VHH binders against Manganese-dependent ADP-ribose/CDP-alcohol diphosphatase. Designs and how they scored, part 27

Target 1, 321 residues: Manganese-dependent ADP-ribose/CDP-alcohol diphosphatase, of Oryza sativa subsp. japonica (Rice) (q8h5f8)
Amino acid sequence: MMAVTNGVIHASSREPLFSFGVIADVQYADIPDGRSFLGVPRYYRHSISVLQRAVSTWNKQHNIKFSINFGDIIDGYCPKDKSLWAVQKVLDEFEKFDGPTYHMFGNHCLYNLPRGKLVSLLKMPTDSDRAYYDFSPCPEYRFVVLDAYDFSALGWPRDHPVTAEAMKFLEEKNPNSDKNSPDGLVGVDRRFVMFNGGVGKEQLSWLNDVLQDASARRQNVILCSHLPMDPGSASFAALMWNYDEVMAIVRQYKCVKACFAGHDHKGGHSVDSHGVHHRTLEAALECPPGTSAFGHIEVYPDKLLLVGSDKMADTEMCFEP
Key: E = the ipSAE of ESMFold2; O = the ipSAE of OpenDDE; V2 = 0.75 times the mean of E and O plus 0.25 times the DockQ between their complexes.

## First folded at step 11 (VHH; framework vhh_7nfr_2)

Design x6 (from u4 with S105H; at its last look DockQ between E and O 0.68; V2 from the best seeds 0.00; counts 0 for: pae E 6.8 > 2)
Fold by OpenDDE, look of step 11:
Structure x6 (fold): chain B 321 residues (1-321), chain A 124 residues (1-124)
Amino acid sequence: as target 1 above (321 residues)
Amino acid sequence: QVQLQESGGGLVQPGGSLRLSCAASGFTFSRYAMSWVRQAPGEGREWVSSISGSGGSTYYADSVKGRFTIARDNVKNTLYLLMDSLKSDDTAVYYCAKAGSYYDHSGWYPFDYWGQGTQVTVSS
């Protein structure tokens, strides 16, 4: 149980440059409540209410410039004939926010719908065949949204070359007959399961180019992914397949200040050896009725302040000088 | 058709032991994780224990840790729960549950099939 260190948020006397909303793992489905494999309650119907409260709260604050959804808007157990309806229902709630929402998808989304359809439905600011992008809400900051399933056995057609390559990779890394099982895998190798993915070669190259440009422009960069990219911030089984390759690129640049992720549900925070903050967000799905897990982040030149709701822990992320 | 049938429940005194069994059919048993879940009167369902398809990994709720042992025989398509040092608070209907077809970071996705349950009563 990685203890989410409740960082004492020190009230900065300075006004933030801007603020943005964050929510992860809504995983809505019109099905009875359930439990995870390890007994953690899941509230599939209630999760949309968490989103509604998030949007309502963000709208009332009047200083939230945009919001980011960190994936898994619908649950894998959503009946397949209701997938489109469920996705639209959740998206309609996001649309009530008085600003743009930037989306990414998770494994549960990909269990329901193909990649191309999700890119379209989520209105990603990309070409139809791409699910990673960047944007700058102000000159001082750049956000980078990764596709953590770019290299994956999920979301691609069964006969797609990426699927074949991913399956081959899994065969090499995971000896289990069920490639979703981390049995026998130890430490960070537990990440080599089918419900995860990685960043492909082209996207890695793109990331490098983006970070190079951001550095040249003296921008701070916030990296966003459904899958966590630091072992200190999440369970090993939740990690991106090639988080090490991504971070090897990141470490070449000082402009990346923080990485945010979903997928792990429990939440977590770490600072890696290069001073980059990693924050995995608590899941909206695991909120019982009357409780919430969402937040907003106040952005300053020298720090980020995450202000969470009931189950999302406050976190202060000070940048290294 | 997937079928799960629990057996082995009964009345036992505090400190006693019971062995529950779940006979599984209608699917490749060894490919799926299995779990025990219990429901006490007037309470919600409580997860008790889980075991991986191969049996190589076992998981327990804190309330039963050190007292209960989950096991499986993949040749016999049978799931077991060995319950030692039983307490009054262990009184419940115990259900065998099959893991779903999906997976996430927490393990096998929630249960897609359940047995009818077997009653365990711990009383003096």
Scores: ipSAE 0.324, ipTM 0.710, lowest interface PAE 1.3, mean pLDDT 93
Fold by ESMFold2, look of step 11:
Structure x6 (fold): chain B 321 residues (1-321), chain A 124 residues (1-124)
Amino acid sequence: as target 1 above (321 residues)
Amino acid sequence: QVQLQESGGGLVQPGGSLRLSCAASGFTFSRYAMSWVRQAPGEGREWVSSISGSGGSTYYADSVKGRFTIARDNVKNTLYLLMDSLKSDDTAVYYCAKAGSYYDHSGWYPFDYWGQGTQVTVSS
């Protein structure tokens, strides 16, 4: 290490402006452990212990101002007569955190409960069944939570116009009779599966307005979504249906510095062609007993530092402020 | 009701071959991915191989890749596992498993139905 300083020490290079907790894909259910189709172990009951450790850890750490839940708090295999109980059990654990938790939902949430019920239970700051919003924890930063299932075959009533349009979209894009299968699809087209979704026109317009305002205020923007938006940070089958439309809006501005997601349980990290970081968070569901996947993100004027537990990898995300 | 019946197990010497079959009924077979899972005595279940509903995609555990071949016949509603170059470590009960209706990006489905299993024994 150099013994000589440059004569100026900036507080942001040593202390974060704030920190926030992150956890993804808890997928709790009171059912025996299982395996994914590819043989990956799943620990449905233990995943709530991962959340308990996350909350306990965040409460002990200095400057954790809020946490973000990246969706899929209960598993799709949760018995449907137990869906509400399981959601409430997980929410009771989040409520033990000494700060606000900002929620989103993923496909496994929507297998269990309708959108309107989830928006209410998760206390999302919205006046509709759609689940997107923004907030500013300090003057320098804006967080944007997308509803990645706004346009989707999931979470709307069977006869709803969105359901009908999403099924027509899938019929055009995916030749398989099983619309959850990406078989025969190549490259990023593998994302056109029923368990994914996209951002609708009204949400795209809203996003543009939010980013325009944030840019005018010279804020750094952090985008949060259940579904990943860059093929470098996730498997192709995990991508949001219209990530290209979302990212086209994002790239009109310099304010967006990072996009965080869940859904792809292995996690990932990339920097896209415009310098935006994409970080897909490792899942709590796939933690063997005694291990964890959660973390906190230290926020600096010129970087984000993800400090992960066990399976969640540490990640440094540098950017120009 | 979903029914899966495995057959074709037996005793074989190391280096030998065996073909397992799984007859499926009670669901639209071609709409679901299928898997083989094995369990050695005193061990947990180990995933072996999976095949998509159409048969267009196949997946193998590292321990069997290059030696085992999964296939399906959607006309006969039958799943197969061709096992070549068998080793003592392949000794197990082999189960046919049907994928469920829900999944995430990392796997197509959790398994929701299992057969009774067929014993494969590789003895030196």
Scores: ipSAE 0.023, ipTM 0.481, lowest interface PAE 6.8, mean pLDDT 88
ESMFold2 (binder alone), look of step 11: mean pLDDT 82; pTM 0.835

## First folded at step 12 (VHH; framework vhh_7nfr_2)

Design y1 (from m14 with A99V; at its last look DockQ between E and O 0.55; V2 from the best seeds 0.00; counts 0 for: pae E 6.3 > 2)
Fold by ESMFold2, look of step 12:
Structure y1 (fold): chain B 321 residues (1-321), chain A 123 residues (1-123)
Amino acid sequence: as target 1 above (321 residues)
Amino acid sequence: QVQLQESGGGLVQPGGSLRLSCAASGFTFSSYAMSWVRQAPGEGREWVSSISGSGGSTYYADSVKGRFTIARDNVKNTLYLLMDSLKSDDTAVYYCAKVGTYYDSSGWYFDYWGQGTQVTVSS
């Protein structure tokens, strides 16, 4: 056991401050298995079994205080008359976890249900139907959940002003008739596709206020988003439209240590030029029957340790406290 | 209403060549990626090749790489598969498939399929 001396906690601590569960891109649907455009198998029905194994595993571990679901809980090809049923089926499995689950939504959620319904069903801790919030599981850490579809063509009614602005943005950035195609776009510009989105002006201002407050409280901050925010941790076509604006705010502070995301099913890990870790989590959807993609993250004063299952790789993320 | 109609299949000797066509209607053809998928007797469906809506990017399964060529004519709304150096294990029903409207970074779901055209490689 290590005694506290002048508030300093040594890097060789044996026990984490806390742990939390992670899972991404369950994309459940009661439809036959399929394949991606590039031929990658998709196991729509088995993905809920992956979640069931995750919850069972987390419940067996005393130190897992909460879990985070990185979005896309049901697939966009779920029949529309079954969308609510499918979401509830997945949420019933999350409710079997004996701690709180913090949710976000991704593009596949928004193909199925209106934003306001999703915020309500997912019990997001917000007093509006915008889907961004923060929480502190302990004095030393602040978690920030971004709404990566705040500015998007997907999350709003067709005649909504945000939809109009997002479609204008895509028309200017993406010459393809199919705005979901990155064909002909180069480098990070490949992100300018309709299935992505970005963080709006009000959310950027809110993020700045949260990080300023977290810095004043000397908290380490973990950012969570459905969309990845670093080109080194994901394919270019998976990146948030305005990741550069989000990261410009992050760079003004020292408090952000890691950004976690889903969306790019292969996963990834990078450390950006300012020492922030970016970890994109492997998708449950693409697990063959009998395999898993979930994990838990052990939180230390000077590192995060992702302990993954099967397809989700173990990852050590060291930082200066 | 989306319609996909394959043609050009037939019986061919090993080492031979065939050209498959898929006539598309009921949607803006150039706006969607297209694929060829095949199914041998008693087997599941196997992805063969994909092409972007513009025709600028093409992708092939390892089993056909170097022997098959996917192409499209966006004026005639037709998808093609040029098949060279055919082998007996290329024997299958070949389907034209349209990529659906719901996308993610890891790929898409096929929402419409043709009736298929039989390719038989035998001597």
Scores: ipSAE 0.031, ipTM 0.494, lowest interface PAE 6.3, mean pLDDT 88
Fold by OpenDDE, look of step 12:
Structure y1 (fold): chain B 321 residues (1-321), chain A 123 residues (1-123)
Amino acid sequence: as target 1 above (321 residues)
Amino acid sequence: QVQLQESGGGLVQPGGSLRLSCAASGFTFSSYAMSWVRQAPGEGREWVSSISGSGGSTYYADSVKGRFTIARDNVKNTLYLLMDSLKSDDTAVYYCAKVGTYYDSSGWYFDYWGQGTQVTVSS
């Protein structure tokens, strides 16, 4: 029972440097409501209303500079012939936000459409088919968005080398005939399932370079990924394959203050041994009618304050001095 | 063509038992996990139980744990659900579902469904 410590958000008398909206796992589909494997209700049609409320709320606040979508805008149950339509429908709602939205994709997105198509549709600020990027909303902060499926068996062509390598990796790490099953896997090894992925070598190198530059510029860095990167912040089965490699790079730099993720739906928060905050966001999909899971984060020089809606918990993330 | 056909549903009194069957064809049955999903009137689909392809692993929703037993006969290409200690809340259409090729962290996805069989628990 991960005690959601309702941390008393001490209202800092200081105005934030900026604020940004966050939402994860909308997983829209024009299908009847259902339940997860664990019995958690899923509201596929209603989830778009959560997004609509998010955008409306953000627009009314007038101080939300941008928003970040943490992936899985459509559900894998979306009929394939409706994938493009469903994606566009969700994107149209994002476009109603009075600012830019920075997107990443999740496994459900990749079930529906190829990687390259998603990169294009989501208008990722990249000059290629690359799905990882960084941006700075102000001189003091840098956001890094990872492609957590860079190394994966999803979204790549079947004959692509990455697909082959990922499948080989899964064969080695997951003895189950169904590579989506974590059965028999123990602890963090439960992450070695097909619906997860990892950060490839080139992206790791890129990350290092970005963090080095950020450090040199004395920027605070917020890392964004669909997949969580700390065992304390999510279920083991939801973790990035090589979260340890990513964090090994991150730990070399003091500039990384927090990592945000989706994918796990339940939400979570941890602080790792280096003082980096990990916040896994609650899923919009699992909100019953009339309820929401979205938030905005107020950014300060010394902390982040997540202000959540109904099912998204408030979280204060104080930086280590 | 993949076909799933449920049978065994009916009217039963509270505390009674039923055995559902699902005949599968059109695919290598033993290679795929199978599931039971139910839908009560006015409610969404609720996952009930799953069983791995080999039958070595079984999973149950909390609502049916200890009362229902999922099983399979890979020689007969048949999925079973033994339902004991039935309650009024178990009233639903029960569907046999084939697990698809993709999951998320919180559940299985299904690529084929049967037509369902009605289970009514009423005094």
Scores: ipSAE 0.027, ipTM 0.417, lowest interface PAE 5.3, mean pLDDT 92
ESMFold2 (binder alone), look of step 12: mean pLDDT 84; pTM 0.846

Design y2 (from m14 with S50T; at its last look DockQ between E and O 0.78; V2 from the best seeds 0.00; counts 0 for: pae E 6.2 > 2)
Fold by OpenDDE, look of step 12:
Structure y2 (fold): chain B 321 residues (1-321), chain A 123 residues (1-123)
Amino acid sequence: as target 1 above (321 residues)
Amino acid sequence: QVQLQESGGGLVQPGGSLRLSCAASGFTFSSYAMSWVRQAPGEGREWVSTISGSGGSTYYADSVKGRFTIARDNVKNTLYLLMDSLKSDDTAVYYCAKAGTYYDSSGWYFDYWGQGTQVTVSS
């Protein structure tokens, strides 16, 4: 029972430096409602309404500088012939936001379209087919968006070296015939399933460089990934393959204050041993009609305040001095 | 073509037992998780139980935990639901459901359903 500690949001008398919107796992598809294997309802058509409410709410607040989509805008069960249409439909809703949206993709996105196509469609601020990037909305803060499927069996061509390496990795780590099954895997090893991925070597190096630069500039860093990177913040089966390698880099720097993720749908929050906050966002997909899971984060010099909607829990994330 | 056919439903008294079966065809049965879902009159569909492709993992709704047992025979391509200590509230149409092709951390989708079998628990 991950105790969602309803942290008492202490109303800081200070105005935030800025605020930004957050939403995860819309997973839109023009298909009937369904359920996960654990019986959790999934509202494929309704999920776009959650996004619409998010955008409407953000626009009305007038203080949301940008928004971040934490991946999986469409569901894997989207009919393949409708994938592009569905993606565009969701993106059109994001475009109604009065500011930029920074995107990343999840496994469901990659079930529908190749990663290169997604990079393009999502207009990631990169000069290549790279799906990881950083940006600074103000001098004091830097956002780092990781590609959690940089090393994965998804989204790459079948004959791509990364695909082969990822499959080999899965063969070694997951003995099941179905590599999407965590059966028999124990603890954090449950993360070694095909619907997850990891950060490749080049991206790890890039991350280190970015954090080094951020530290030198005395910036606070917020790390964004589709996949969670702390066992305390999500189910083990939802974790990034090499979350430990990523966090090993992160821990070398004090500038990283929080990591946000999607993918797990249930949401979660933890603080690791180094004081880094990990917040896994609740999924828009799992909201019944009339309810929502989105939020905005107020950014302060010494804390982040997540203000959630109906199914997204408020979370105060105070930085360690 | 994927086919799922439920059987074993019927009328039973409270406290009684039933065994449902689902015959599967048209796909590699052992490669997919299977589930039971039920729908009571006037109610929505309720997830009952899931079993992994290998049968190594089983999951149950709280309402049936300790009373129902999901099982499968991958040689016979058959899914089972053993229902013990049946209650009036267990009255429903029971559907066999196949897990879909795509996965996430919250599990498998259902992409195929049987026609259902009626279970009635009444004194």
Scores: ipSAE 0.031, ipTM 0.436, lowest interface PAE 2.8, mean pLDDT 92
Fold by ESMFold2, look of step 12:
Structure y2 (fold): chain B 321 residues (1-321), chain A 123 residues (1-123)
Amino acid sequence: as target 1 above (321 residues)
Amino acid sequence: QVQLQESGGGLVQPGGSLRLSCAASGFTFSSYAMSWVRQAPGEGREWVSTISGSGGSTYYADSVKGRFTIARDNVKNTLYLLMDSLKSDDTAVYYCAKAGTYYDSSGWYFDYWGQGTQVTVSS
């Protein structure tokens, strides 16, 4: 349904292959508003209103095929006896959307509930406590959802081998007694904090297999992760621990066109040295009452167009198919 | 349990200086970021400054940057705010606050607050 006004095809008139909704860092909790340690206001109760507006908007647009939740649906300060209730409250709002929602979790989810419970509640398509998967909404595109806490000090039992290896890693990388502090760490090494995580070796091998298959099928690939994977799109302290290993695999193929993330609430956008777009999505949690941070992405053969609300900036991401 | 006790407030003239202290106990002080937050009469709480657990990183609200200095002594378990070039707008109750356990890249909720110390800047 391209518009032709004088015999010339306008790019703005062509139809996307599909569109999908995006929202990040709702971090709902039934607690009074707060502030970050830098004084940025946090609107814990209002964040679910942001989600409600997102779902309503996506449903009215009629063309939103699915949505992706970029994690941290409830805040770590949610009272622990209310964790299940708060997750279900947020999920009930997602379920009002007329299509499927693909979920991931972040550190604030893991502060509230064990990994296995979260995988079940979020209905992640996995047979284990691992939370990575892929899907194709059309023949031309593959979406890959990473588990950014696969290798982490969060979400596994305290005596679990992953926890032990992650704590050893942090002892080697972060000299602070508070492992959540990036104090004294320089550049991208500031990411070596307990509230972050990374992708384990089995997941890296799986990612390589998925990208190999997608490349053979000539699909464009969109990577989704709670944690950002490019220093140009996020603060250093927000980066995935081993973003370099993930991106090394990505660079072996031409199929990955964009990486989307949450976690760094102010958002960001960069294009890396290999032409991959990195877009960190602005957080719903930090929206003053009456404002929003959500959007939808129109997908074309040669670009993605993020149409944001209020605090989520419009972003055009052009690439060669 | 966690105890935070502010002191050092008082009445000062514009342009004057004060040093606030916050004695902390009941937790491993060096493991947590600490902040000063103030509340003027009839207003909400305003973040002033934050210092990392080790003391290596400091952050300031624009309204106080260049005039206030946050510091900590992890041996004495004490947080400080050195206030210089005080203005009438700095009149408030000043609270020290302890960072909570649950972190993200942009910050975290403060879970314990002191009783506050009154600072009054009056001509």
Scores: ipSAE 0.038, ipTM 0.505, lowest interface PAE 6.2, mean pLDDT 88
ESMFold2 (binder alone), look of step 12: mean pLDDT 82; pTM 0.826

Design y3 (from m14 with A99L; at its last look DockQ between E and O 0.83; V2 from the best seeds 0.00; counts 0 for: pae E 5.3 > 2)
Fold by ESMFold2, look of step 12:
Structure y3 (fold): chain B 321 residues (1-321), chain A 123 residues (1-123)
Amino acid sequence: as target 1 above (321 residues)
Amino acid sequence: QVQLQESGGGLVQPGGSLRLSCAASGFTFSSYAMSWVRQAPGEGREWVSSISGSGGSTYYADSVKGRFTIARDNVKNTLYLLMDSLKSDDTAVYYCAKLGTYYDSSGWYFDYWGQGTQVTVSS
């Protein structure tokens, strides 16, 4: 029903309910540029400029109600005597954003600082060293931030029971002497590497309770995790150890519409067999000087629209409300 | 302290071959992936090849695939680059690099570099 021939143009744009900013894997460090094992350039110093552009852009846009940082704000190669300074430098930039920022940490954060210190510095809305929480920015939506390193060999004290259990798990799953290497592992088993982690039983129970409540309230739920939870949206070596247990809970409900993650710097997008969108966000760390990887997500009753900068691809994620 | 020392560079004609070596000390060599990186005059550093700690996985830049072979000897703590069918574009200082202990899903980072060895392919 286009009426262009009568000299008027019919716009079909609609306004989002709200929008939120996204950025992943800043991995700032005051060290010379580097490369990954596969030769991908890493721009440790420039990554904070990417964040600065993100904050400036979000402040100029309407309806940016909050932002979400998908973890790894500083790099594991940050000199350890500079870890606190580097975290604070990055957080000072986030604080220039005109709204709240919801944080999570990833493996590179945990290489630098203990879990409890990170929870405090990032002002996570938890009452302990727990790094998982939920919030509702409006009646129609619930956001859930997972702690993907709850069960892991990272971030817990060396003699902690979780560390011991995680190392035993890795010994059984990964025959390599270097437990960070997925060499020789096939398919999704490549995820069984020390730099990944999973969610523990208490967190799984909590997630079930949150989804049950959100479903009863007829809310759409967006899950956020540092680690991806669908093989279609990330390399196998990037996946959460027990993504299958998380997704088994998710599949008991219809309320979860999308899962966002970082960690796999190339990004990705998939729709799983139950219609849940999985979007892995492109990393700020791998942006050449003058380029960006950040975006904002426009939230609608029946879709999410990621509007990305430069290296972060635009993505439309349609779903049934 | 980590020490990396390259050797085996030199002057070679186009189509020729060289074998580079990198002697490593100050760390458990077999626990770390290693790479060769080169730098031509006036250019930035260019990744050439990588090898896993065990030697089971190898990776190559497109520009050197089929011509260069990376290898390691975990008994001698030595990294090698066998270069065949050399071209003038291969002229560079070649560095061996140790990948570090901190990982993400995209792989490893270089945290130590050697002093480099000059390869010159003269037309």
Scores: ipSAE 0.048, ipTM 0.503, lowest interface PAE 5.3, mean pLDDT 89
Fold by OpenDDE, look of step 12:
Structure y3 (fold): chain B 321 residues (1-321), chain A 123 residues (1-123)
Amino acid sequence: as target 1 above (321 residues)
Amino acid sequence: QVQLQESGGGLVQPGGSLRLSCAASGFTFSSYAMSWVRQAPGEGREWVSSISGSGGSTYYADSVKGRFTIARDNVKNTLYLLMDSLKSDDTAVYYCAKLGTYYDSSGWYFDYWGQGTQVTVSS
């Protein structure tokens, strides 16, 4: 029973340093509504309306500096011949936001288009085919966007070394014939499924360098990933393959205050043993007509305040002193 | 071509039992999870139960938990729903549904449906 702690949002009398919009798992497709394996309704066409409402709301607030898309803008069931069109359609909606949107991709994006194409289409600020990056909206804060599929069997060419290594990894970790099935896997090992991924060695090194620099500059750091990185914040099957390696780096630095993710759809929140907040965002895809799952986060020197819409829970994230 | 054909529906008294079957063809049955979904008159479709490709994992709606059992025979390419302690509220058309090839943390999507079989629970 994940106790949705309705955190009493204490209205701090202080104005935030800045605010930013958040949305995850739009998973748009021009297909009839469906359901997940667990029977959860999915509203593929309607999901774009959630995004539209998000952008409209953010624009009306006039204090949203930027927005972050936490991946899976289109669904894997999008017809392949319509993938580019669907991606562009969703991106066009993001472009209506009165500010920059920082993007990452999820597994559903990678089902539709190759990694390099997505990096380009999403206009990631990497100046390369790299899909991880950092930015600072103000001197006091740094955002780090991870590529959670850097090490994965998705999005890479079939003959790419990463694909081979990832498949080997899955063969070792998941005995099922269907590598997308967590059957028989126990606890956090359920994460070892093909629709997940991990952070590669080079990116881990990069992360360490970024955090070291951020620490030296006395910046607060917010990590962003499509895949959750804490078992308390999401279902085990939704976790990043090597969340433990990422967090091992993170734990070396006090500057990381929170990690945000998508992918799990249900949403969740935890605080790890080091005081880092983990917030997994609710999916826009699973919103029935007339309802929404998006939010904005108010950033303070000592806390983050997530203000959610209908199906996104409000969350106060106080930093440890 | 993927084909799903439900059977086993009928009229039963409250407290009675039925066994539904779904014959599958046109795909590697054991490679795909399967589900039962029902639709009562005037109501929307309601998810009833799901089973993984191997049959190792089963899931149930709260409304049927403890009364219904989903099973499969991968040799016979057949999905089953054993329904015990039937109630009037279980009256519906029951559909067999195949789950797709794309995955996320929430599982699979339905990509094919049968024609359905009528279950009527009435005294």
Scores: ipSAE 0.040, ipTM 0.423, lowest interface PAE 3.2, mean pLDDT 91
ESMFold2 (binder alone), look of step 12: mean pLDDT 82; pTM 0.820

